# Designs tried in a protein design chat: VHH binders against WD repeat-containing protein 55 (WDR55). Part 20

Target 1, 353 residues: WD repeat-containing protein 55 (WDR55), of Arabidopsis thaliana (Mouse-ear cress) (o80775)
Amino acid sequence: MEIDLGANAFGIDFHPSTNLVAAGLIDGHLHLYRYDSDSSLVRERKVRAHKESCRAVRFIDDGQRIVTASADCSILATDVETGAQVAHLENAHEDAVNTLINVTETTIASGDDKGCVKIWDTRQRSCSHEFNAHEDYISGMTFASDSMKLVVTSGDGTLSVCNLRTSKVQSQSEFSEDELLSVVIMKNGRKVICGTQNGTLLLYSWGFFKDCSDRFVDLAPNSVDALLKLDEDRLITGCDNGIISLVGILPNRIIQPIGSHDYPIEDLALSHDKKFLGSTAHDSMLKLWNLEEILEGSNVNSGNASGAAEDSDSDNDGMDLDNDPSKSSKGSKRKTKSKANTLNATNNFFADL
Below, E stands for the ipSAE of ESMFold2; O stands for the ipSAE of OpenDDE; V2 stands for 0.75 times the mean of E and O plus 0.25 times the DockQ between their complexes.

## First folded at step 8 (VHH; framework vhh_sonelokimab_d1)

Design z5 (from y1 with T28K; at its last look DockQ between E and O 0.49; V2 from the best seeds 0.00; counts 0 for: pae E 2.7 > 2)
Fold by ESMFold2, look of step 8:
Structure z5 (fold): chain B 353 residues (1-353), chain A 124 residues (1-124)
Amino acid sequence: as target 1 above (353 residues)
Amino acid sequence: DVQLVESGGGLVQPGGSLRLSCAASGFKFSRYYVGWFRQAPGKEREFIGAISRTGGYTYYAVSEKGRFTISRDNSKNTLYLQMNSLRPEDTAVYYCAAQRRYFSGSYTYEYDYWGQGTLVTVSS
């Protein structure tokens, strides 16, 4: 199902418990859509949230409110039921704010175009942390709640790990020649996956962030602007060739297409029940993909994929005394059946990891 | 210092062709979406089109479809606008602009850098 937004959306987010999806648009508007399984996608609300582009949106307070961030350097909270402004943090950053994520029940993180990351208490409407690890725009963030660590990627070609307990940047990767655009944590917290502008996925082992442990190049040269975790073994990619793909991690392979736009993908999000995938692209379209039908139907037509692959076990095991998962853990949920067109998921270039 | 320098403007007869260039310096050109705007006397600045960072996608205003072609050469840090079948109403100052991480279309406030413009005059 799909709808023309009338302008490009930068970010989208799904309500945590109901069938609502929010989009922040380049014209500064916030749109709220209701959807159902009958392919109905109807605009419920349109709010003139910001004077400049609305670059990020997130539901907070159990979906009672929406937080938006803008190129005008502000952060706004809007009541979902009424559309009324609840709070407005003018000059929340000194630069355009382009990313938001939920951190805890009462905190969010924001990132700006110059590399500043801030953590906000949503009840007090105050900044509790500030991290300045990066010299270029913040491109993606994800949170490891069990260790209270924020993983941040940047156009400066690095990722950083910001420790919320100590209020310090705990680690930062070596510089990459290419921009890091997106990030997810997978494999039960053992791996961090970054999408890059050249289309390579960089895989980092948790706790060993100086250099990646593996690379997956089969999406190159198409930038991977969006990543979503589907489960501990699979993620969803959105690329600048307009293709949305299901990708397996260790073994690394493109499993199947999910959908497409005719223009580059801008953002992806999953509904609260993971039944729908939302996508935006440089075509002003919001598309919702019924993952349940797509993946179920594809499994029926293609048969179950199955297989086992050895992890790239590293001799770095002498440093495994922190919160990282065991490096010797291996697992597979696949049987011996395989797809005929499965790309080779293993790249031995980093056998020293 | 960041510079975008347009060139190739001038006087041309109706029905003629002209190729504009925009030379970029002081920033990593290949990391930017780049595009063309124009401003006729007494009019608002008008979006013509833009091209993705790698050149794989071009975006055109509906009114300019088919007559204008945008291209880029990242090895030369240069953006091009090929204009064909020119009409007197194409008379304007033409500007190039760059934006780092977003395709922003006609939303001028999203562009990070602007050239000073080059005049194109179409008259007979």
Scores: ipSAE 0.522, ipTM 0.776, lowest interface PAE 2.7, mean pLDDT 83
Fold by OpenDDE, look of step 8:
Structure z5 (fold): chain B 353 residues (1-353), chain A 124 residues (1-124)
Amino acid sequence: as target 1 above (353 residues)
Amino acid sequence: DVQLVESGGGLVQPGGSLRLSCAASGFKFSRYYVGWFRQAPGKEREFIGAISRTGGYTYYAVSEKGRFTISRDNSKNTLYLQMNSLRPEDTAVYYCAAQRRYFSGSYTYEYDYWGQGTLVTVSS
């Protein structure tokens, strides 16, 4: 299912327990939509949350509130039921806020366009930690809860690891010419995967962040702007060519496409039950994909290939038949002028699968 | 220092054509979406169009019959605006702008860098 939001969408997030999805829009609005497997998306709430782009959205407090971050440098908390403003941090950052993630039940992290990361206590509404390891925009964050470490990617081409216990940057990767755009932790915390501008997935071993341990290049040359962990072995990619893919990690492979937009993918999120994937792009469209159906359909097609090579030995001898005939006929030269239809090379990504 | 410098503006007759250029320096041009705006006297700045980092996507606000074409050459750090069938109403200062991550369309607050503009006058 899909809906036109009326303005370009940035960040999306799903409610943790109900069939609601929130979207931040370029015009500063926060939208809330209800969805059902059998119905279209219905807008339940429209809030003018910010003066500028609502770039990031996260449900907090068991889905009772939505936190939004904006290009206007503010962070806002909105009540999901009433749409009322609960809290507004007008100068949360010195620069435009680009990304938000949930860290704990009571903490969130934000990253801005100048490389600053802040940790917020949602109860106290205060900044508990600040990290300034990066020299460009924070593109992505993910949290390792067991170690209380925040992994951060930036447009500066580096990954950093921020330790929330010590309030220090523990490590930073070597400089890459390519922007790091997205990040996930996989393989039970043993691997960090980063999406890059050139489409390469960089794999890091946990604790060894200076250089990547492996590279997956099958998505190149399209930038991997969004990464979403499905499970410990599979992630979902959103690329600048508009394609959403299921990708296996170690062994590294593109498993299958999930869907596509006409424009570059901006954000990806999973529903609370992982039945739906939400996606936004550089258009006004929100798409929900029935991930359960998509993944089940792939398993059915893999099962039928075990067709039994029945060894049918049949000997059959059969006969000689001769038949002959001849004939000649000549016909005519017609010069039909082949108009050179300029086939617009729509890169049919699906043709080589 | 980051600079966007527009050029190619001038006086043109109605129905004429003009090609504007925007030369970028001081930043990684290929990492930015770039676009054109214009502002007529006494009017608000209006979005003309934009182009993605690699040029794979082009966006236009002014759908008028393909009169305007945006292109870029990343090897030259240059953005172009080809304008055809110009009208007196196209008289404005034309600005190039750059933004890093998002297609922003007409939303000016999403653009990081702006040029000083070049004047285009369409007059008989």
Scores: ipSAE 0.766, ipTM 0.891, lowest interface PAE 0.8, mean pLDDT 89
ESMFold2 (binder alone), look of step 8: mean pLDDT 86; pTM 0.886

Design z6 (from y1 with S104T; at its last look DockQ between E and O 0.43; V2 from the best seeds 0.00; counts 0 for: pae E 5.0 > 2)
Fold by ESMFold2, look of step 8:
Formats: sequence, C-alpha cells, structure tokens
Structure z6 (fold): chain B 353 residues (1-353), chain A 124 residues (1-124)
Amino acid sequence: as target 1 above (353 residues)
Amino acid sequence: DVQLVESGGGLVQPGGSLRLSCAASGFTFSRYYVGWFRQAPGKEREFIGAISRTGGYTYYAVSEKGRFTISRDNSKNTLYLQMNSLRPEDTAVYYCAAQRRYFTGSYTYEYDYWGQGTLVTVSS
C-alpha cells in the first residue's frame, strides 16, 4: 500500500487510536491519510502548515491535535477534525526545528539544527526545559518515562541524557567516531541502541553512557537513519540504501527484510496496533507495510527465551534460544524495481528521475 | 569558518564542455550532501543536482537530460560538475551548496552553506 506524496516527507506519525497517518513535507505541507487493511491510502486533509519545510509531526491530545515543527523555527498545532490552526509558536527555537517526540501526555520535546532541545507543555504552550548539550543538529530523541530522562542523539557524534527532574544534562557520551542518527531504548530500559552514519549500531548499557558496550556492524556501510522499537528484543531499521530490516538485539542479527524504497529511508513509524509499518524516503513516497503478513507465523514470546529472562534484575540476553519471528515472503505492495543501489549507472538513473 | 569555493567557470563556445570544481573547507565534507545550482540573470536559482554523502546516489533535475555529471572526491573535499554539449541557455552563475539532512529538491532554504558562485558564459 503506497501513495506518491508529491514531495519528500521528513516525518511521519500514526494516530494513537484510529487509522490515520500524518506526514510533514519538505514544501511545508501537512498531509493526513486514512488507511485500512486492504484499500489504498486516501488523503483526508492537506494543510499548508508552514512556509518552509515541515520537519517533524506528532499527534498529541489523544489524537485530537497534530503538532508540526519547521525550518521556519516555529511549532504549530493543528486540529485534526477541522484542519484549523490551534496554536502557533512563531519563535519556538532560534534555529530550524527538525525533531519532535511525545514525552508525557501533556509534554513534547523538540530539537533543532544547532543542538538545542526544548520541552513544551502542550496545554499551556510554554517551554519548561531547555538543554544545550550538543554542537550539531539533534538527530533523534527517546524518553525513559520511569526515570524521566530524555536520551538525545546528535550529528556531533554524541549521545546525551537530559534529566527532566533536575533540569540538567546528566551524562554525555564520548565521541562515537561517527554521527549518531537515530535512537531507541530496548531490553526493558537496560540498553540504548543508536544508528550511525557508517551503518554500525551502537549499544549502550543504561547508566554507562561514556562508551558503548557492543557494536553491530552487519548493516554497514549503509547509514541507519531511522530506528523503531518493535519489542524488547527486535527493532526495525531504515537505511540509506532504501532497505527496511527487522533486526534482533542481543543476539545481534538481521532477522529478515521488511521492505524497500528506491532511495534513502527518511522516517519510520508503527501504527497504533503495530499492524502496519509506515515508511518515507527520498522518493516522495509514503508506504505502509502490513507487518502481520510480512511476519506471519511469528510471535514474540513473553519473558524471553528462558525463565531467568523474566527476572526484573536479571539480564541473560546471551542465551541462544529460538524466539525469532518467522521469515515471510508475503507482504505489502511492491514496486516493479527494487534495490536502487544495484541499478546500472547513468541510463537507469535517468529513467528513474 | 565554512568555505565553499567554485572554480572552472568562464567563456565557452556552444557545444563545448566545462568542468566546475567546488573546494570545501571548515567542515567535515564527507558528512554533507552537496549539490549544484545555477542562476541566470533575472531568473530564480535553479537546482541542477545533488550527490549523497558517499557518492553512492546522484539526483539530477530533468533539465540536464544527461548532459551534466556530478561527482565528488571526499579525500580532496571537492565537488565536481562536468557539463557537456553546452548551450547559450546554460549561461548562468553556478553555485555549490551543502546540507546535512537531504540531497534532493529545489528548496534553497534546506541548504546550510553556499559558495559565491562562478560565472559560465556560453557564446561565440
């Protein structure tokens, strides 16, 4: 299931309870699409949200509103039902805003192109925290709600941990030898996984953020621009070779491909029920992948592969038991051409323009 | 102190070829998408094409129709534009530009750094 957006998208987010997906486009528009299991994506709304690129999008207020952030340094809230502007923070950041995440039900975090991170109360529309740990664009953020800590990655090659209780940057990693592009928390909060420009996944142990505890190189040399947590043992990668993969963490391995675009992956998101994976790439396409069909016959076993894996203080990720999802040859719609990296040079390239 | 410096412009006869270079300094060149634009007198700046950080993917605007080739050499921090079969309509100031997040599109505000440009004149 796929649709040509008419322009490249930076961000994608799914409604928390209904079959809507939002995309923020390079031309400043916000698109809303309604989907179902078997029909095509249908555009429900198109809003000229910003005068410059719409870099990020997130549903808030149980899906009643959409927050967008832009290269014009603003953050805008739009009503989902009417498409009307609800709130506009014209100078939310001093630089282009490129990332948004939900933190709590009433707070969001935003990151800009110069390394500033701000925390916003969505109802009062005010900034409650500001963190300036980074010297380059904010590439990814994820939130550890149990400890009220925001994990931030940056093009400066470092990860930081921003403590929302103390309003301080609690920790910052050493330079990782490459840009950090994406981040997720896994293994019940015990591991932080970062995607890098050279394609290595860096695994940090929670609380030991100065250097990573493990590296997974099998995706190299293709940058890992997007990461999504599927469950505590598996994540989904989006790489600049256009390939979307299911990857196991401890044991570290590529489990199976999920799908592809002909151009670098820009963003990934899961539907509220995890039945669909949404992907955007530098091909102006929004694709929805039916994960149930692609991963058919696979189940995630609760409590890991052994009884020791259910211990709240135990970490026995090194046990080798078969709890992987099955390989699937079924899937969402496919384009005729695949794997742009293997195309013949000039002739095939111009045919695809 | 970021610098992008174009060179190789000049006068060329119709049907001729020209190779432009863009030397980069003051930033980690290999971490940027880089591209070429041009601007004819009285016209808007026009996107020519861009190349990925490693050079693995190149995107061209349709207007070249195969006459232009973009390449990069990260060991020399240099971006290149090879132009063949030049026409009087190709007369313009040619700019190189760099951005961190994206390598396609005509949206000039997405580019972080710009050169001062080099003039290419195609006439007899």
Scores: ipSAE 0.218, ipTM 0.619, lowest interface PAE 5.0, mean pLDDT 82
Fold by OpenDDE, look of step 8:
Order: structure tokens, then sequence, then C-alpha cells
Structure z6 (fold): chain B 353 residues (1-353), chain A 124 residues (1-124)
């Protein structure tokens, strides 16, 4: 299913327990939509949340509130039921806020366009930690809860690891010419995967962040702007060619396409039950994909290939037949002028699968 | 220092064509979405169109679709606007703008850098 939001969407997030999806829009609005497997998306709430772009959205407090971050440098908490403003941090950052993630039940992290990361206590509504390891925009964050470490990617081409216990940057990767755009933790915390501008997935071993341990290049040359962990072995990619893909990690492979937009993917999110994937792009469209159906259909097609090689031993003796040689005929050279049909190279990504 | 310098503006007759250029310096041009705006006297600045980092996507205002073409040459750090079938109402100062990460269309607050503009006058 899909809906036109009326303005370009940036960040999306799903409610943690109900069939609601929130979207931040470029015009500063926060939208809330209800969805059902058998119905279209219905807008339940429209809030003018910010003066400028609502770039990131996250449900907090078990879905009772939505936190939004904006290009206007503010962070806002909105009540999901009433649409009322609960809290507004007008100068949360010195620069435009680009990304938000949930860290704990009571903490969130934000990243801005100048490389600053802040940790917020949602109850106290105060900044508990600040990290300034990066020299360009914070593109992505993910949290390792067991170690209380925040992994951060930036347009400066580096990954950093921020320790929330010590309030220090523990490590930073070596400089890459390519922007790091997205990040996930996989393989039970043993691997960090980063999407890059050139489409390469960089794999880091946990604890060894100076250089990547492996590179996956099958998505190149399209930038991997969004990464979403499905499970410990599979992630979902959103690329600048508008394609959403299921990708396996170690072994690294593109498993299958999930869907597409006509424009570059902006954000990806999973529903609370992982039945739906939400996606936004550089248009005004929100798309929900029935991920359950998409993944089930792929398993059915893999099962039927185990067709039993029935060993039909059939002995059949069959006969000698001789028959004959002949004839020559000459026919004519007609010079048909092959009109050069300009093959519009629609990069049919699907043709090579 | 970051600079966007527009050029190619001038006087043109109705129905004529003009090609504007915007030369970028002081930043990594290929990492930015770039676009064109115009502002007529006494009017608000309006979005014309934009182009993605690699040029794979172009975006146009509905009103300008078909008459204007945006292109870029990253090797030259230059953005172009080809304007055809010009009309008196196209008279404006034309601005080049750059933004880092998002396609933002007409939302000017998302653009990081702006040129000084070049005047285009369409008159008989």
Amino acid sequence: as target 1 above (353 residues)
Amino acid sequence: DVQLVESGGGLVQPGGSLRLSCAASGFTFSRYYVGWFRQAPGKEREFIGAISRTGGYTYYAVSEKGRFTISRDNSKNTLYLQMNSLRPEDTAVYYCAAQRRYFTGSYTYEYDYWGQGTLVTVSS
C-alpha cells in the first residue's frame, strides 16, 4: 500500500505495538497514519511540529509519544493520542538535526549536520552526553545495548564508537573518501555494517574499527542511504536508484528485491511485528510493503526446485533409421535495412536475477 | 571560501533561449544536490528545478517542466540551466543553490549555499 503525504518525507517510524506509522515531512509536519493489511493508509494525525524540515521521527514511551528532530535545530515531543506538544527543545543542537535513534527506554540519541551527537534523557529532558568526533553530518547511528556503545557514521567518511559509560569516543575508523551513510549491528554484535556513497557495504569486526574486515560491492555503484536490520543474518538496503533489497551478510549476497520507488530511498522502518516494511523516497510517497508475504513467496519458489530426479532407467533400445541426404536450395540476399532502435538502457536491475 | 557564481544572464527576446551556468568552488561539488531558483521583482523566490549528486535524477517545478533543462558537469564543478521558449514572465534574477543530502525542492531553508544570482530579462 502507498499514500501521498503531500510533501516530501524524511524519517519514518512505526509504533511499537499498534498499526501506526509516523512520518516527518519537509514542510515541518508530523503525520500519523493507521494501516491495516486489508486497508489503505489513513491519516489520523497531522501536526505542525517544526518551522523547518522534520528530518527524523521516533516513537518513545511505549509509543505514547513521538520525538521529532528538525532542521530548525529543535527536538520536539508530541503526544500520539492528542497531538499536543509535550516538550520542545528549541536549541537542542547548534546545527540542523539529522537523525534520531532510541538508545534505551528513557534515552535517545540525536546527530546533527556538523557532526555533533547528543544523548538525551527523555524523562529529565536534558542532555546527558555530547560527542564531537565527526567533522561532517551524522548520517546514521545504532546502539549496542550490551556494551552501552553508540556506533555513529558520518559524511566525513568515518565511523566512531561512543562509550556512554565513560562518555568518551572509544574509537574512530580511518578516513574514507566515501561518505558513510548508514549503519547496523549484525551477527549478534560481532559485525558492524555500513552503507556508503559508492554502494559498497563495509563490514567491520566489533572492536576493530580502524579498517573494515570485508567489503560487499554488489550494490555498487548506487549509494546505500538506508540500512535496516531484519535479523542477525539479513538486512534491508535502500539505495539511490530507488531499489529496496534484502541482503544476506556472511555470506554476503543480494537475496531478493523487496520493492522500489521512482526516486532515491530516504528512510526504511519495520513494523512492530515485522510484517510490514515502510519506505520513503525523494518524493511525497510513503509505501508499506507486506514483508511477510514477500518473504513467504520466496520460500515457496525455493522448495519446488527439489524435484525428485526419478532415476528412470528406461533401457530403450531404439532403432537405426538411415534416412536421406539431400537438397541445396539457394535462396535470395534481401538487404533489409536494420533501423537502429535506440535501446533506452532502462537498467533493468531485475533482468540479471 | 565556498562560492557559487552564476553566469549567462542577459537580455533575450520572447521565444528565445538562454543557457545559464553556475560555477562552484570551495566545496566538494559532487557531494551536493544543486538547483536553480529565480526571483522576479516584488515576488518570492521560486524553485525552478534541481539535480541529484550524480545527475541521475532531475526535478522540476510543474510550471517549468519541458521548457527548462538542468544538467551538471561534476568534472567542471558546474551546474547548467537551459531555458527555451522564454517569456516576459521569466524575467528574474536566477540563483544557483546547493544542499548536502536531501532533495528539498522549493524549500529554501534546506539549501546550504547560494549564488549571488544572474539577471535574465526577457523583453521585446
Scores: ipSAE 0.751, ipTM 0.886, lowest interface PAE 0.8, mean pLDDT 89
ESMFold2 (binder alone), look of step 8: mean pLDDT 85; pTM 0.876

## First folded at step 9 (VHH; framework vhh_sonelokimab_d1)

Design a2 (from z1 with Y57S; at its last look DockQ between E and O 0.68; V2 from the best seeds 0.65)
Fold by OpenDDE, look of step 9:
Structure a2 (fold): chain B 353 residues (1-353), chain A 124 residues (1-124)
Amino acid sequence: as target 1 above (353 residues)
Amino acid sequence: DVQLVESGGGLVQPGGSLRLSCAASGFTFSRYYVSWFRQAPGKEREFIGAISRTGGSTYYAVSEKGRFTISRDNSKNTLYLQMNSLRPEDTAVYYCAAQRRYFSGSYTYEYDYWGQGTLVTVSS
């Protein structure tokens, strides 16, 4: 299902327990849409949240409130039921706020266009931590709860790890010419995966963040602007060509396409039950994909290939090959010039869709 | 200093073709989405189209699809607009713009950098 939001959306998030999705819009509005498997998206609420672009949206307090971050440098909390403003931090950052994530039940993290990261207590409505490790916009964040570490990516081409217990930046990667645009933690916390502007996925081993341990290049040359963890072995990518893909990590492979937009993907989110994938793009469209159906259909096609191993009981009639030892003849080394057929397999894999 | 400088504008006859260029300097051009806009006298600025950072994807306003082609050369820090089958209504100042992350289409306030524009006049 899909709906035109009327303006470009930057960030989306799903309610943690109900069929509700929120979208922040370029015109400063916050929209809430109810969805059903059998019905279209219906707008339940429209709120003028900000004076400038609403760039990030997160449900907090078990879905009772929504926090939004804006280009106007503010962070706003909105009541989901009434649409009322609960709290407004007008000068949350010195620069435009670009991203928000949930950290704990009572804490969120924000990142701005100048590389500042702040941790907020949602109850006290105060900043508890500030990190200034980056020299460019914060593009993505993810939190490792077990270790209380925030992993941050930036347009400066680096990844940083912020320790919330010590209030210090623990590590920062070496400078890359490529912007890091997105980040997820996978493999039970052992791997960090970053999307880049050239489409390369960079894989880092946890604790070794100076340089990447591996590179996955199959999505190149399209930028990977969004990453979403599906499980410990699979993630979903959103690229600038509008394609949403299911990707396996170690072994690294594109598994299948999920969907597409006509414009670059902006954001991806999963419903509370992981049945739906939400996507936004630069085309003002919100699309919900039935992820369950998409993934089930793929399993049915893989199952039918296993059946035809007919055990041809090749009766290995033990022909007693008489070992006749004979003669040494000098086989002439015919230099067969194997013509290197340059299989320009431009696998136009997507030509038939 | 950051600069976007449009060139290639001028007088052209109806049905003619023109190629505009936008030269970028003072910033990492390859990290930006870049777009073309135009503004006719007495009208609002309108989005023409955009191209992704690597040039792998292009996007056009519905009204301009098929007549205009956007391309870029990152090695030269240059954006191009090929315009074909020009009409009198295409008379406008043409602007290039750069945006790092969010493609905003017609929302001009989210663009990071703008050129000064180049005038295109389509007249018999």
Scores: ipSAE 0.598, ipTM 0.824, lowest interface PAE 1.2, mean pLDDT 88
Fold by ESMFold2, look of step 9:
Structure a2 (fold): chain B 353 residues (1-353), chain A 124 residues (1-124)
Amino acid sequence: as target 1 above (353 residues)
Amino acid sequence: DVQLVESGGGLVQPGGSLRLSCAASGFTFSRYYVSWFRQAPGKEREFIGAISRTGGSTYYAVSEKGRFTISRDNSKNTLYLQMNSLRPEDTAVYYCAAQRRYFSGSYTYEYDYWGQGTLVTVSS
C-alpha cells in the first residue's frame, strides 16, 4: 500500500497505539495518515509545521502530540487531534535539526548538521543535556535504556556513546573509513550495527567501541541510509538504490528483499503492532509493507525446507561467522520508549503539555 | 576553491549525440551525489538525473529516461551525461550540481554547489 505525498519525505513515525503514521516533508509540511489492513492510506491531517524541510517526526505523550524538527533549526510540538501548535522552540539548535528519537517516555533527543546532540524534557522542562562529540552532521541515534546511554553516529565517520547519567561522552570510536549513516542495537544489547555510505555494515561489540568487531559487505556499494531492528537476530536495511532488505546478523547474510522505492530510502519504521513496515524515500512516496504477509510468504516458500540446513551444511567459516553471537538481556531499537525520571531543566519546551 | 565546470556543449543536428562532462575540484567529489539539470530559455531549471556517490545507482527524471545516460569517474572527479537522439526541445543550458548529505532530486535549493552551465543547441 502506498501514497504519493506530493513532496519528498524525510522522517516517518507510527502512532504507538493506533493506525496512524506521520511523515515530515521537504517543504516543511507534516502529514498524518490513517491506514488499515486493506490498501487504505488516507490523509487525516496536513500541517505547515516549518518554513524549511521537516527532517524528523516523533509521536510523544502516548501519541497525543507530534514533535517535528526542521532545517530551520526549530522544534515544534503539534496536537494530533486538532493540528494546532502547542509549543515552538525557534532556536532549538544553532544548525539544521536532522534527527529525533524518543529516549524515555518524557524525553527526546535531537541532532543537528554540525554534530550537536541535545536531550529535551517533553513535559516543559526544556533542554537538560548537550553533547558535542562530533564534527559533522548527526546521522542516527539509538538509546540503551538499561544503562541510560545514547549511541550516536555521524558523517565524521565515528560513533559516540553519550552517558545521560553522567552527562559525558563516555566513548568515541576511531574513524571508520567512511561516513556512518544509521545505527541499531541488537543481540540483547551486546552489538551495535552501523550502516555506512559505502554500504558496509559495521558491527561493534557493546563496550568495545574503538573499532568494529566485524564487517558485512554484501550491501556494497549502495549506502545504508536506514536501519531498523526487527528482532535480536534480524534487521531491515534501506539503501540508496531504493532496496529494502531483511538482513541477518551473526550469521551475517541478506535473507530476502522486502520491497523497493525508485529513489534512495530515507527512513524506515514499524507500526505499533509490527504488522507493517513503513518506508519513505526521495521519490515522494510513503509505502507501507505488510511485513507479516511478506515474512509469512517466505515461511511458506521455506515450509518444506529441511530447517536443519540453516547455512550450516557446508560449514565453511567465513568472515561474517568469526564472532559467535550470544543472547543476553533485553535489547533496544532505534525508536525507543522507556520509563525514566524526568530530567531537570530550566527551560520550557512543551508549554501546553 | 569549490568548482564545477561543464564542458562538451555545442551545436548539434537533430538525432545527433553529445557527451557532456562536469569536472569537479575543491571538494571530495566521491562524497557527493551529482546531478544534471537543464534550463531552456524562459523556463524553470529541470532535473534530468543523478548518480549516487559511489556510482552504484543512477536516478532519472521519468520524462528523460532512455535517451540520456549518467555516469561518473571518481578517480577523475568527473560527471558525465551521454545524450542521444537529440531533439530541438533539448536546447538548453545544462548544469551539473552536487549535494552531500542526501539526495533531493529536483529540489534545486537543496544543492550545495552548481556549475555555470554549458549551452547545447539542437538546430532544426
Scores: ipSAE 0.687, ipTM 0.864, lowest interface PAE 1.7, mean pLDDT 84
ESMFold2 (binder alone), look of step 9: mean pLDDT 82; pTM 0.844

Design a3 (at its last look DockQ between E and O 0.33; V2 from the best seeds 0.00; counts 0 for: pae E 3.1 > 2)
Fold by ESMFold2, look of step 9:
Structure a3 (fold): chain B 353 residues (1-353), chain A 123 residues (1-123)
Amino acid sequence: as target 1 above (353 residues)
Amino acid sequence: DVQLVESGGGLVQPGGSLRLSCAASGFTFSRYYVSWFRQAPGKEREFIGAISRTGGSTYYAVSEKGRFTISRDNSKNTLYLQMNSLRPEDTAVYYCAAQRRYFSGYTYEYDYWGQGTLVTVSS
C-alpha cells in the first residue's frame, strides 16, 4: 500500500500501539496517516509544524505526542489527538536538526548538521546532555539501554559511544575512509553495524570500536542510507538505488528483496507489531509493505524449492539492481562537508557485554 | 573556491546531439548528488535529472522523455549531459548543481550552482 505525500519526507515513525504512522516533510509539514491491514492508508492530519523542512519525527508519551525536529534549528512537540502545539524549543540546536531517536521513556536524543548531539528530558523539556564528538552531520543514532550508551554515526566517517551515566564520550572510532550513514546494534548487543556511502556495511564488535571487525560489500556501490533491525540476526537496508533488502548478519548475505522505490530510500520504520515496514524515498511516496506476508511467502518458497542447499556464491547471483528511476524527487538543501580528521578517543576502557 | 563550470553549449540544428560537461573543483565531488537544470527564456528553472554520488543510479524528470542521459566521472570530477534528438524547445541555459545528501526540484535547495551554458537549437 502506498500514498503520495505531495512532498518528500525525511522522517517516518509508527505509533507504539495503534495503526498510525507519522511523516515529516520537506515543506515543514507533519502528516499523520491511519492504516489498515488490507489496503487503507489515509491521511488523518496535516500540521504546519515548522517553517523549514521537518527532518525527523518520533512518537513520545505512549503515542500521545509527536516530537519533530527541523532545519529551522527547533524541536516541537505536537498533540496527536488535536494537532496543537504542546511545546516549542525554538533554538534547540545552533544548526539544522536532522535526526531524533527515543532513548528512554522520558528522554530523546537529537543530532544536527554540525555534529552536536543533545539529550532531552521530555517531562522537564530541558537538555540533560550535550556531546560534541563529531565534525560533520549526525547521520544515525542507536541506544544500548543496558549500559546507557548512545552509539552515534556521522558524515565525518567515525562513530562515537556517548555514555549517558558519565556524560562523557566513551569511545570514538578511527576514520573509516567513508561517511557513515546509518547504524544498528545486533547480535544481542555484541555487534554494531554501520551503513556507508559506498555501500559497504561495517561491522564493529562492541567495546572494540577503533576499527571494524568485518565488512560486507555486496550492496556496493549504492549507499546504505537506512538500516533497521529486524531481529538479532537480520536487518533491513535501504539504499540510494531505491532497493529495500533483507540482509543476514554473520553469516553475511543478502537474503531477499523486500521492495523498492524508484529513487533513493530516505527512511525506514517498523510498525508496532512488526507486521508492516514503512519506507520513504526521494519520490514523495510513503509505502507500507506487509512484512509478515513477504517474509512468510519467501520462507515457504525457499522451503518448497530447497531440495539442494544454497551456498554463499549462489546467493550473490540472485540480486538485480537494474531498476530505472521513473520520476524525479524533491529533497531538502544541506550544506555539509566531510572532514578528513578524526577525533581521538580519550577513554580507553570499553564496556563489555 | 568552490566552482562548477558548465561547457559544451552552443548552436545546434534540430535533431542534432550535444554533450554538456560540468567541471567541479573546491569540494569532494564524489560525495555529492549532482543534477542538471535548464532555464528557457521567460520560464522557471526546470529540473532535468540527477545522478547518485557514486554514479550507480540516475534519476530523470518526467518531462525529459528519454532523450537525455546523465553520467559522471568521479576521477575527473565531471558531470555530463548527453542530449540527443534536440528540438527548438530545448533552447535554454543549462545549469549543474550539487547537493550532498539528496536532490530536489527546488533550485535554492542546492549547495552549489554553476553559471550555466547556453544551448540554442535553431529550426
Scores: ipSAE 0.439, ipTM 0.752, lowest interface PAE 3.1, mean pLDDT 83
Fold by OpenDDE, look of step 9:
Structure a3 (fold): chain B 353 residues (1-353), chain A 123 residues (1-123)
Amino acid sequence: as target 1 above (353 residues)
Amino acid sequence: DVQLVESGGGLVQPGGSLRLSCAASGFTFSRYYVSWFRQAPGKEREFIGAISRTGGSTYYAVSEKGRFTISRDNSKNTLYLQMNSLRPEDTAVYYCAAQRRYFSGYTYEYDYWGQGTLVTVSS
């Protein structure tokens, strides 16, 4: 299902327990939409949240409130039920706020366009930590709860690891010419995956962040602007060509397309039950994909290929081929120059769509 | 200093063609979405189209689809707009703009703007 939001969309988030999705808009509005498997998206609420672009949205307090971040440098908390403003941090950052994530039940992290990361206590409405490791916009963040470490990507081409226990930047990757645009933690915390400007996925081993351990290039040359973890082995990519893909990690492969927009993908989110994938793009469209149906359909097509191994019981008639020992002839090693036909299999996989 | 400099504007007859260029300097051009806008006298600035960072994807306003083609050469830090089948209503100042993360028809999200080049379509 899809809906026109009336203005260009940025960040989206799903309510943690109900069929509600929130979207931040370029005109500063926050929209809430109710959805059902059999019904269209219905707008339940429209709030003028910010004076400038609402770039990021996150549900907090078990979905009772929603926090928004804006190009106007502010962070706003809104009551989901009433639409009332709960708290407004007008100068949360010195620069435009670009991203928000949930850290704990009572803490969130924000990143701005100049590379500043702040941790906020949602109860106290105060900044508890500030990190300034980056020299360009914060593009993505993800949190490792077990270790209390925030992984941050930036337009400066680096990844940093911020330790919330020590309030220090623990590590930073070496400079890359390519911007890091998105980040997820996978393989039970053992791997960090970053999307880049040129479409390469960079794989880092946890604890070894100076250089990537592996590169996945099959999505190139399209930038990977959004990454969403589905499970420990699979992630969803959003690219600048508008394509949303299911991707396996180790082994690295494109599994299948999920969907597409006519414009670059901006944000991706999963519903509380993982039945739906929400996506926004550089247009006014919000799309919800039935992820359950998409994934089930893929399993049915893989199952029918296994059936035709008819066990041809080849009756091994043991013909006693007689042992005759005969002679050693010196077979001339004809160097057959096997012309390596470089099958340039340009897997034009998407040519028929 | 960051600069976007449009060129190639001028007088053209209806049905004619024109190619505009936008030369970028002072920033890493290949890291930006870049767009073309135009503003006719007494009208609001309108989005024409955009091109992705690598140039692999292009996007156009519905009204301009098929007549205009956007391309870029990152090695030259240059954006292009090929305009065909020009009409009097295409008379405007044409602007190039750069945005690092997001492009739209909304002008306030763009990081850099050119000074514009005038295109006049007249018999």
Scores: ipSAE 0.846, ipTM 0.926, lowest interface PAE 0.7, mean pLDDT 90
ESMFold2 (binder alone), look of step 9: mean pLDDT 84; pTM 0.865

